VHH binders against Late secretory pathway protein AVL9 homolog (AVL9). Designs and how they scored, part 2

Target 1, 145 residues: Late secretory pathway protein AVL9 homolog (AVL9), of Homo sapiens (Human) (q8nbf6r17to161)
Amino acid sequence: LHIVVVGFHHKKGCQVEFSYPPLIPGDGHDSHTLPEEWKYLPFLALPDGAHNYQEDTVFFHLPPRNGNGATVFGISCYRQIEAKALKVRQADITRETVQKSVCVLSKLPLYGLLQAKLQLITHAYFEEKDFSQISILKELYEHMN

## First folded at step 1 (VHH)

Design g6 (framework vhh_gefurulimab)
Fold by ESMFold2-Fast, scan of step 1:
Structure g6 (fold): chain B 145 residues (1-145), chain A 124 residues (1-124)
Amino acid sequence: as target 1 above (145 residues)
Amino acid sequence: EVQLVESGGGLVKPGGSLRLSCAASGFTFSNYAAAWFRQAPGKEREFVSAITSGGSTTYADSVKGRFTISRDNAKNSLYLQMNSLRAEDTAVYYCAASPDYWELFSEPQYYDYWGQGTLVTVSS
């Protein structure tokens, strides 16, 4: 089980901004580095056309990291907010609209309750208007693991 | 309806120049990364150049210093200025677009939208 935040960077495009626990053991929670097998995770979690919606939820799959393991299931809830509405703005945010997704990666296809909780947490995360406030994301992980 | 329409291809002599254009419609082009790919007969589609929504550019080693990618968001257009053309530049050139993902810019599977292609022939 992982909680992952995917955002859009004006120079780097879609990238992982946060993961809990880290996707690569030993990396920091704010590492952008992905396992080679999961290099498409940012695109799947924050897909083409996402900018046309205020919010939405998508489901996706990732391959096993060892080549012979089980498929990993992903659920992503993405939202957008006007950059000028943020209380705290990262130095590299230059776009008028900030879009991010909050994702859960699981070995089990837990659709119903997981989707509802993820939507609630994503709303709360955006309502902070400060994306450095990650405590609610850690709380989601603790309640689901 | 999302469309990318290429133009500007043709026959040119070695050492010559061509400018390719790609007109985007049906989506907010300014929010997308865009790229040029090419495919020569009997070969795989290969990366040529990419430009992010923010204007950062990258080039394949084979075209660095000869080709220049640019965009005009007001006109929803992407361009490729090709100078000092060589016979090995002969290919069908494709315009492609996707949400910015800079680390994967050279991988065709990253791109959701593709044009139909425009043929460039470099021959005497």
Scores: ipSAE 0.000, ipTM 0.099, lowest interface PAE 18.6, mean pLDDT 74

Design g7 (framework vhh_gefurulimab)
Fold by ESMFold2-Fast, scan of step 1:
Structure g7 (fold): chain B 145 residues (1-145), chain A 126 residues (1-126)
Amino acid sequence: as target 1 above (145 residues)
Amino acid sequence: EVQLVESGGGLVKPGGSLRLSCAASGFTFSSYAAAWFRQAPGKEREFVSAIYSGGSTTYADSVKGRFTISRDNAKNSLYLQMNSLRAEDTAVYYCAAETIYVTRSGGTYEHDFDYWGQGTLVTVSS
């Protein structure tokens, strides 16, 4: 039900950089704020050790936001890119490489074709060399609805 | 458990050279950013140089062209080659390694590093 981008902050480590639609109603899609029940989402989507890999995919699940809801299923594709290859260089980049993940959160279990599509979208997102270009992410969301 | 052990500090004359070494255990330098910082008496700690997982490097303006950071992945060691030393280079030099996910622009800063060595004293005087 959501597309989420997880990346890094120079002080805080991994955090949500983007969500569509926003994870919290009323927030901007660039809000870093998470529902309390989903406080571990950034670590599940971009786990410890991810920096050792060029790219990978992980599956996870999140509890309902209110106690009576359904389990939320997540799939995350993370990838690295050389900072010097970026067309638009963010102020918080100090490593040779930048890591981000693109996640899909759904109320239904995720299966193989969606994983393949998410990987392609993640590649396209990184290929832009400009992480502010979110039209590809919005297009993925529209296709899932 | 991450440990950093520094060596190579000492007394050197102006214009001289010195190589600092930092040996790591509990992690591999090739997978993380690593850096040298220094602190002179009565001053705040300042950034000197950093090396990133892919081998790219960054230097403070005050040392650029004189100092060279490097690592030997087989020996799991970090080095700082210091040439053309000046009296103002006198400081305790610290080896630091990043073992958590932190990114920033313009080089590395003290708060980006999770593990630190004990420091090694470099004195530049006649």
Scores: ipSAE 0.000, ipTM 0.117, lowest interface PAE 14.9, mean pLDDT 72

Design g8 (framework vhh_gefurulimab)
Fold by ESMFold2-Fast, scan of step 1:
Structure g8 (fold): chain B 145 residues (1-145), chain A 125 residues (1-125)
Amino acid sequence: as target 1 above (145 residues)
Amino acid sequence: EVQLVESGGGLVKPGGSLRLSCAASGFTFSSYEAAWFRQAPGKEREFVSAISSGGSTTYADSVKGRFTISRDNAKNSLYLQMNSLRAEDTAVYYCAKTEYTIEYGGQRYVTYDYWGQGTLVTVSS
């Protein structure tokens, strides 16, 4: 089980900004590095070209690591917010809107009640207007684990 | 395993009263907040009332002062006493068990992981 935040960076494209616990054992929570098998995770979690809507939810699958094992299931709740509404603005934010998704990765099939929980947490995360406030994301992990 | 079964619905005239019951099984009822929701024909499901494990209650503005939620942890049961019923109270009533409750950013977020099948309440003359 992992909680992941994916954002869009104007110079780097879609990338993982946060994970809990870290996707690669030993890395920091803010590492952008992904397992080779999951290199497409950012694009699956934050759909490109469908940004006319304020919110969206995506279900996806990731292959097992090292060529064998169980499929990993993903659910992503995407939102966008005006940069003007942020309480804390990152120095490198040059866009009018900020786009991020909050994702859950699990070896167990995801279900509708988990989607509802994730949507509530994603709304709370954006309502903070401060994306450095990750305690709510850690709470999501503890309640699902 | 987890089961919620509503009962007590029926036809009642405006100004009348009904008491709804919800029987819970398959989990430790006393540890969870429980709630009543309703869904009128052609409308979305709406919140009616909730009661915490400790007995604290919350009501939707539309029912406050007319409805009373209560629980009996020894009997694993949830109740809704409905008084001064109005035509607009006509709906299928559902009980629900909370899965996740948090307070964050001045808001209270509640997720429900199980719903009953519902009981129909019709208020008509």
Scores: ipSAE 0.000, ipTM 0.114, lowest interface PAE 17.3, mean pLDDT 73

Design g9 (framework vhh_gefurulimab)
Fold by ESMFold2-Fast, scan of step 1:
Structure g9 (fold): chain B 145 residues (1-145), chain A 125 residues (1-125)
Amino acid sequence: as target 1 above (145 residues)
Amino acid sequence: EVQLVESGGGLVKPGGSLRLSCAASGFTFSSYAAAWFRQAPGKEREFVSAISSGGSTTYADSVKGRFTISRDNAKNSLYLQMNSLRAEDTAVYYCAKDLYYYDSSGYYPEAFDIWGQGTLVTVSS
């Protein structure tokens, strides 16, 4: 079970910007490093066609780590906002529009109200206009335990 | 509370018409695909028709040209207009909400997470 934020970087493309708990044990929650088996997670969570939508939800699967586990289920809610509307603009934001997704990774398929909750949390995250405000994302994780 | 409530079922003669309604509450209806399924006595639940959040429709071959699915997002309602009814259309009709936001699911029953209680449609002389 993980909460993951994926964003678009002008030089690196889609990358993981946040995970809770960290996807690699011992890493910081802001680590961009992925397990090799999950190297395509950023693209699956924030696909190339995402810019055609103001917001949307996409579902995906990740292979088990080390080949001996169950399939991991992913739900991503992505959204975009004008960079000029941000309360705090970080140095790496050079695009006029910022796209990010909030994802939940789970060993079990997620059902109805969890998807609605994820969309609500994604809206709240963007409404802060400051992507360093991660307390709402940690709350989502706690509510899924 | 997430709910779907069907109405409009009843007894109708072959060749007749019925309009089924489904009232949605407790979720953002406009963001989800919705579908009608039916189950005849002793048979599995089968797909009838679906409508995407954007209004695109699909129909089972057995009902295409006779049934019309529609939605009214302002009223949080889903409808099924059934024309030229046949005895084989006799079933309990269920309204269902797509499991996935913005229409990621297929048209099998397991792809739907919220179901109504059902409304009985009997087509007989």
Scores: ipSAE 0.000, ipTM 0.089, lowest interface PAE 18.4, mean pLDDT 75

Design h1 (framework vhh_8h5u_2)
Fold by ESMFold2-Fast, scan of step 1:
Structure h1 (fold): chain B 145 residues (1-145), chain A 124 residues (1-124)
Amino acid sequence: as target 1 above (145 residues)
Amino acid sequence: EVQVVESGGGLVQPGGSLRLSCAASGFTFEDSSYAMGWYRQAPGNQHERVAIIYSGGSTNYPDSVKGRFTISRDNAKNTGYLQMNSLKSEDTAVYYCAADLWGYDESYSEYDYWGQGTQVTVSS
């Protein structure tokens, strides 16, 4: 359904930083706005305690956006990197480490190979050391279908 | 008017150098939300990306031009550049400047703004 990147904002905490396609039709890919039904997505994808791990994967569920719709399945792979290792440092990155998750939201409970692919893509995304390079995330979406 | 305009193309001998410029109007590269790339189309070929500079400043090049071409951006002048060294006859193509919010490495049709192109011919 969607590829989502979740990270931290210095004032708002855990938030969506990117989505493909956008979670709300008509919004930009970098919109932080969430459907009311999915307001807990950032916390499910990048949970408390994630800071204790270099990398890990978590599975979660989101309610349907329609009352009678099917459950949405989420797979999140989160990772951290030393801020000093970044080739490009955004103006708002002032912490010692940067932590983000890359998530796949699907109408089907896609396990196994998707988890492995998501882990590889998340690692590659961090290895770019430039979080503005989102073409790899779009490639993940193309191969998810 | 919102556009990008290329300049600096021309005829050069093998082993020579050219510097292409991409002047943006109606928007600014200082807004780091934009990635800027150079694409080329040689006779009989599809468009290929030869350089990209992402919003944060990192760059990428295909093996065919790596070490010979350098992309850069001057935000104060709102202009992007492609420095081409050690030119080969295979570099003959129309070169296009493109600006894209997401810097995709896909079809050129996914870029937001394209210039009209500038011809580069490498021949004796």
Scores: ipSAE 0.000, ipTM 0.107, lowest interface PAE 18.4, mean pLDDT 72

Design h2 (framework vhh_8h5u_2)
Fold by ESMFold2-Fast, scan of step 1:
Structure h2 (fold): chain B 145 residues (1-145), chain A 126 residues (1-126)
Amino acid sequence: as target 1 above (145 residues)
Amino acid sequence: EVQVVESGGGLVQPGGSLRLSCAASGFTFSYDSYAMGWYRQAPGNQHERVAIITSGGSTNYPDSVKGRFTISRDNAKNTGYLQMNSLKSEDTAVYYCARETVYEITSGGQYTHDYWGQGTQVTVSS
């Protein structure tokens, strides 16, 4: 249903940095705002202790939006990179390493079919060394529809 | 306006003590759903949670600091503390404070954290 990027902010902790399509209709793709039912999404995608791994994949569940909908399934591939390796370093990056996850949210548990592709796309996203380059994330979404 | 500010770090000799403070603004640690944690990261190492305290006062520590570190909170001042005694060279790290909550689906009681500060440096050197 959605492609989501979660990162770690030095003051906010884990937060959504990008979503496609936006998680809240009418918001920008770079909105940090979440549906109330999904307020724990950033931590589920980039959990406490994820910093102990250079990269890994985690599976999680989200409650339905608007009460009685179906459970939403999440798969997150997270990775670390040295800030020194980035081509573009934003002013808000204060740590020597940058950690982000690329997530797919779906109403269907298609993880076994998507995991390898998500991992490759996460690697490509980090290989850009410029996290503003979101074209590959949009391509992933289009391939799912 | 939401922020967490750590303070109290510095340079100490092995066996010395330090008291770290965590001041929160724009939110509260007082609500029953919130816990507070202290985390650390040394150069070349992974982040590590070193202490947690729930709104009810329950605490937990990893074996590496158990008996030496004590976490506490002052809900009236919206401030948390980490008392570090018998410091070792292995305790050298940047220490971070975080507000935490529990979400049942994550791991049967695993904590989630919403806000992190800039950290405060602790160096233990002879």
Scores: ipSAE 0.000, ipTM 0.102, lowest interface PAE 17.3, mean pLDDT 70

Design h3 (framework vhh_8h5u_2)
Fold by ESMFold2-Fast, scan of step 1:
Structure h3 (fold): chain B 145 residues (1-145), chain A 126 residues (1-126)
Amino acid sequence: as target 1 above (145 residues)
Amino acid sequence: EVQVVESGGGLVQPGGSLRLSCAASGFTFSGYSYAMGWYRQAPGNQHERVAIISSGGSTNYPDSVKGRFTISRDNAKNTGYLQMNSLKSEDTAVYYCAAGPDYLEWYESLGDYDYWGQGTQVTVSS
């Protein structure tokens, strides 16, 4: 189980901005480096057309990695917020809107309870108006697990 | 990789003050804010955290320096500072600036920071 934040960067497009625990063991939580097998994760979690919605949820699948042989299941809740409403702005944020996804990766195929908790996590994360405040993500991850 | 260059160290008498600077460059965190921290190491001792400041400006200090040291940052100049007042001989050390993910203040983990600079020597002696 991983919690992942995917954002849209004006110059780089969709990218992983945060993961807990890290997607690659030994990497930092803010690493955008992905396993080759998961190179499409950012686009699956924050898909084309996400900008047409204030918030929505999408489900997706990732192939197994590191010889595991098991499909990885993803659920993503994405939202947008006006950059002007943010308490803290990242260097890459324009003055329009900020689009981000909060995603859960799991080896479990059933998403009922995870979907409800993820929607809560995403809402709370955006309510901070400061995307560096990950204590909510950490607390809710531990509650969910 | 985030690279930093420390400056401002020197020799000062007990009770004196110094201000250290940390100039950051080579930003490779992808679109996310980061925290800055100051660490020190005296010969024969392990590294210890002296101060940390989040991207939003919240700070944290150990009891050994609380009330004497103040960390700050200038985001427009991509520079961090450590104002050191009422210096004691026990403050003699090489001071290092490190940058890391902004969540570090919520995790008690030294391992989340890497020392990016060569350090700056602070000597408190008459």
Scores: ipSAE 0.000, ipTM 0.110, lowest interface PAE 18.2, mean pLDDT 70

Design h4 (framework vhh_8h5u_2)
Fold by ESMFold2-Fast, scan of step 1:
Structure h4 (fold): chain B 145 residues (1-145), chain A 126 residues (1-126)
Amino acid sequence: as target 1 above (145 residues)
Amino acid sequence: EVQVVESGGGLVQPGGSLRLSCAASGFTFSDYSYAMGWYRQAPGNQHERVAIISSGGSTNYPDSVKGRFTISRDNAKNTGYLQMNSLKSEDTAVYYCAREDYYDSSGYFLDAFDIWGQGTQVTVSS
């Protein structure tokens, strides 16, 4: 079970910005490094034609780690916001629009109620207008675990 | 002039391997707004994407080539590659390297190829 934030980085493209707990044991939760088996996660989490959507929900699957485990189920809730609307703007944000997805990775298929909660949490995360405020993401993890 | 040039195509027997190269001029593949993709077209078919690599190094493949093809890039040489292993007769096609314009100058996601090369023929036959 993981909560993951995927965003666009000006220099690095589509990238994991946050994970809780970290996707790789020993890494910081702000690590951009992905397990080899999950290197496609940023592509899967950001929907095609993202600039045409204010928000969207995407379902995806990741292969098992080491080929011997269960399929991992993903739900991504994408949202975008004008950078000028942010209360706290990070130094690396030079684009006019900030695009991020909040994802849940689980060994079990998620119910519709959990998808609705993820959509609500994603909206609230953007409403903070300060993406360093991750307490709401930790709350989502505690609710699901 | 912005362009890409493919090389490395040829005739190979089933089960064989080839490595295709894509040399870029007038832009760099390390530019955050661009991804590099490989596409193929067999006679009578539409173009099919067989690999893509983002500026950050994330890759994606369709099931038809997953596990057999590997896309990579060398930023110092400004060159992309497609390593093709365990080739099958159905892999016979003209292969094109493309610059994927992922984002416009305002930060909007485009997911469109805007520059591609002349193509290189790959023929898998005994």
Scores: ipSAE 0.000, ipTM 0.123, lowest interface PAE 16.0, mean pLDDT 71

Design h5 (framework vhh_8h5u_2)
Fold by ESMFold2-Fast, scan of step 1:
Structure h5 (fold): chain B 145 residues (1-145), chain A 125 residues (1-125)
Amino acid sequence: as target 1 above (145 residues)
Amino acid sequence: EVQVVESGGGLVQPGGSLRLSCAASGFTFSSDEYAMGWYRQAPGNQHERVAIIYSGGSTNYPDSVKGRFTISRDNAKNTGYLQMNSLKSEDTAVYYCAVTWEYGDSFYPTSQDYWGQGTQVTVSS
């Protein structure tokens, strides 16, 4: 079970910006490093066409990290916000619109009430207009676990 | 129909220059959502990226061409360019233009949205 934030960097493309707990044990929560098996996670969370929507939800699968494990299920809620609406703007934001996804990775197929909860948390995350405010994401993890 | 069409390839002598052009249709560079890259494939080799330019104007090049190749784009004309200077025999390859959605994985060739058919560049004396 992980909560993951995926964003877009103008030089690096789609990347993981936050994870809780960290995707790789021992890494920081803000590590961009992914397991080799999950290298396409950022693209799955912010798929082709995502930029055409103010918000949407997608479901995806990831292979097991150990080769002999179970499939990992993902759900991503992504949303856009105007950079000018942000209370705190990172120095390297060159776009007028910022897009991020909030994802849940789970051993169980995700459905129904969890999707609704994730959508609410994603809205709350953007409503802070300060993406360093991660308490909401930690609360999502506690609710699901 | 969305198309990407390369032009400007040809035969040049070592130390020469070429400018490749990439025209996109059915799609616009006016949005800040798409990157444009140049890739090449020599006989027996896998594809490699030789240049990329992001919507914000940032560029990236591998060490093999850095300082010799310059990528640029003209959003009003829906066209990208690769200026190749100080060409070497090792630069001989088919050159491909790719237009990639920036929210996707622009670092993997298999994740490109649209590819051209390629243009041959031959550097020989």
Scores: ipSAE 0.000, ipTM 0.129, lowest interface PAE 15.5, mean pLDDT 74

Design h6 (framework vhh_8h5u_2)
Fold by ESMFold2-Fast, scan of step 1:
Structure h6 (fold): chain B 145 residues (1-145), chain A 126 residues (1-126)
Amino acid sequence: as target 1 above (145 residues)
Amino acid sequence: EVQVVESGGGLVQPGGSLRLSCAASGFTFYESSYAMGWYRQAPGNQHERVAIISSGGSTNYPDSVKGRFTISRDNAKNTGYLQMNSLKSEDTAVYYCAKDSLYDFWSGYTEHFDYWGQGTQVTVSS
């Protein structure tokens, strides 16, 4: 259904930074606005708790948007990188590390290859050291059809 | 050891209100930043999620209770709440508090519940 990037903002907490296609039809891909039913998506995709690993994968569920659809399944791969290693530092970053997740939302529970593909793409996204480089995320979406 | 204890249930007339509480021990609701939810099971029905709240305070409700129920949490006290207003006979059920587990993707179940408590009975009857 969607590729989503979630990041941590020092004042707002976990927030959607990018989606492809946009989570709300008609919005820009960089919109932070979420469907009411998916308001907790950022916190499910990028845990802001006691997680200690530089990289991990989380699976989660979202309700159907209009109440009469199927459950939406999420898989998130999140990573950390030193802020000083970034080629382009986003405005308002004051932490030593930047943490972001790359998520896939799907109507079907996907087995096997999706977790591996998502980890690979998340690695590539972080290796750019410039989180404005979204072509790799669009490529992930196209490969999922 | 991990445990949740629900309280605040009872008998109320249609249109009435109740406030449920969920006290957790052995873990915290902000641990791993998982959502905390209230779930119910009425006779003859499967479990239904009626409210969810993230560690950051974002909430979500199904249409059946939206506008009538309000979920909240006090992370410092490790306690969650469900304020239920304008109660209907259809709200009669045992209400459970659970940490919503995000790691059971393969179960085929819409919600995976960690640390189910004993539940608290809510009966709406005239």
Scores: ipSAE 0.000, ipTM 0.105, lowest interface PAE 18.5, mean pLDDT 69

Design h7 (framework vhh_8h5u_2)
Fold by ESMFold2-Fast, scan of step 1:
Structure h7 (fold): chain B 145 residues (1-145), chain A 127 residues (1-127)
Amino acid sequence: as target 1 above (145 residues)
Amino acid sequence: EVQVVESGGGLVQPGGSLRLSCAASGFTFSSGSYAMGWYRQAPGNQHERVAIIDSGGYTNYPDSVKGRFTISRDNAKNTGYLQMNSLKSEDTAVYYCAATYEVRVYPSGGDTYIEYWGQGTQVTVSS
């Protein structure tokens, strides 16, 4: 089980910006490095044509890590927000809109319950207007066993 | 071969103007979500971003050039531009064009982005 934030940058493209617990043991929570088996996660988590939509929910699957375990199920809640609405702005914001997905990776396909909770948390995360405020994402993980 | 080539650099007096061009070949700006940026590097410094324009026409500039420099693109000509006005000695640098393509290769994968850089063009603002 992981909580993952995926965004994109004009230079770096689609990338993992945060994970809890870290996707690679020993890495920092803000590491962009992905397991080889999950290298497509950023593409799968962001909907096609995301710039045309305010929000969306995407379901996807990842192969097992470390040799042939169970399939990993992903659910991603995408949102965008105007950069001018942010309380904290980064110098590397190139557009007037910031786009991110908040994802849950699980070994169980319990989408209904997880989807509702994830949508609420994603909305609250954007309502902070400060994406460095990750405590709500850690709380989401701690509530899901 | 995919290339991005700068042109239009040269020597100009303080207060003068120059227009740089960035010609793309091997791909088309309208064939995807390409953003284009101009970067500069003076001796001893890392490169800094001077201007950026995305596929929707949004632009951004640092305070050092805002109001003096204008970035634009012509998708039909597959060319980007940097109009530089009121040039200062501090603007002396090698100017680079970069085109960034957001690649969504689902499900086969690939790079999350491809960034093409030119070789640079020298701009010298003589005192």
Scores: ipSAE 0.000, ipTM 0.124, lowest interface PAE 13.8, mean pLDDT 73

Design h8 (framework vhh_8h5u_2)
Fold by ESMFold2-Fast, scan of step 1:
Structure h8 (fold): chain B 145 residues (1-145), chain A 125 residues (1-125)
Amino acid sequence: as target 1 above (145 residues)
Amino acid sequence: EVQVVESGGGLVQPGGSLRLSCAASGFTFSEYSYWMGWYRQAPGNQHERVAIITSGGSTNYPDSVKGRFTISRDNAKNTGYLQMNSLKSEDTAVYYCAADTSEFYLGDWSPEDYWGQGTQVTVSS
């Protein structure tokens, strides 16, 4: 079970910006490093035709790590925001929009209430207009039932 | 970073055809998330996107080239193509290709982000 934030950098492409708990034991929550089996996670979190959408939800699958166990299920909620609306703007933001996906990874297929909760948390995360405010993401993880 | 090399440009008469090629390195096109786009810029004009193909093979074209241009890809050769038919004088431009894991980058692409020289297409009698 993980909460993951995928960011879209116009020159560097898609990368993991945050995970809770960390995807690799011993790494920091802000590590960009992925398990080799999950190297395509950032790309799978992107909705097809995303540049035309303010927000969207995507379902995807990942193989089990180490080749053992069950398929991992992913749900991604994408959103974009104008860079000028940010309270805290990172120095390397060169485009007018910032795009991110908030994802949940689970051993069980996730439907209904969790999808709705993920959408609400993603909206709240963007409404902070400061992407360093990760407490709402930790709250999502702690209250997953 | 993804690197691309364009080829196939040249001089052609109105109504003629050309096929442009885009050889990519740094990734494999057979992976689910890799997209390709073709863009052009004539001197003094803003750039425009003329074709895009998604990782799944879906294509998109602006009205200016729709029905005349066809984008395709050969994942085994890591190469993309733009088949241009019924060429018009207004198609004269430098053509650039981009390949990326995200449509955001391709949608926002500009010549300032380009990694190479492109290929010149000139349509004149």
Scores: ipSAE 0.000, ipTM 0.140, lowest interface PAE 14.3, mean pLDDT 71

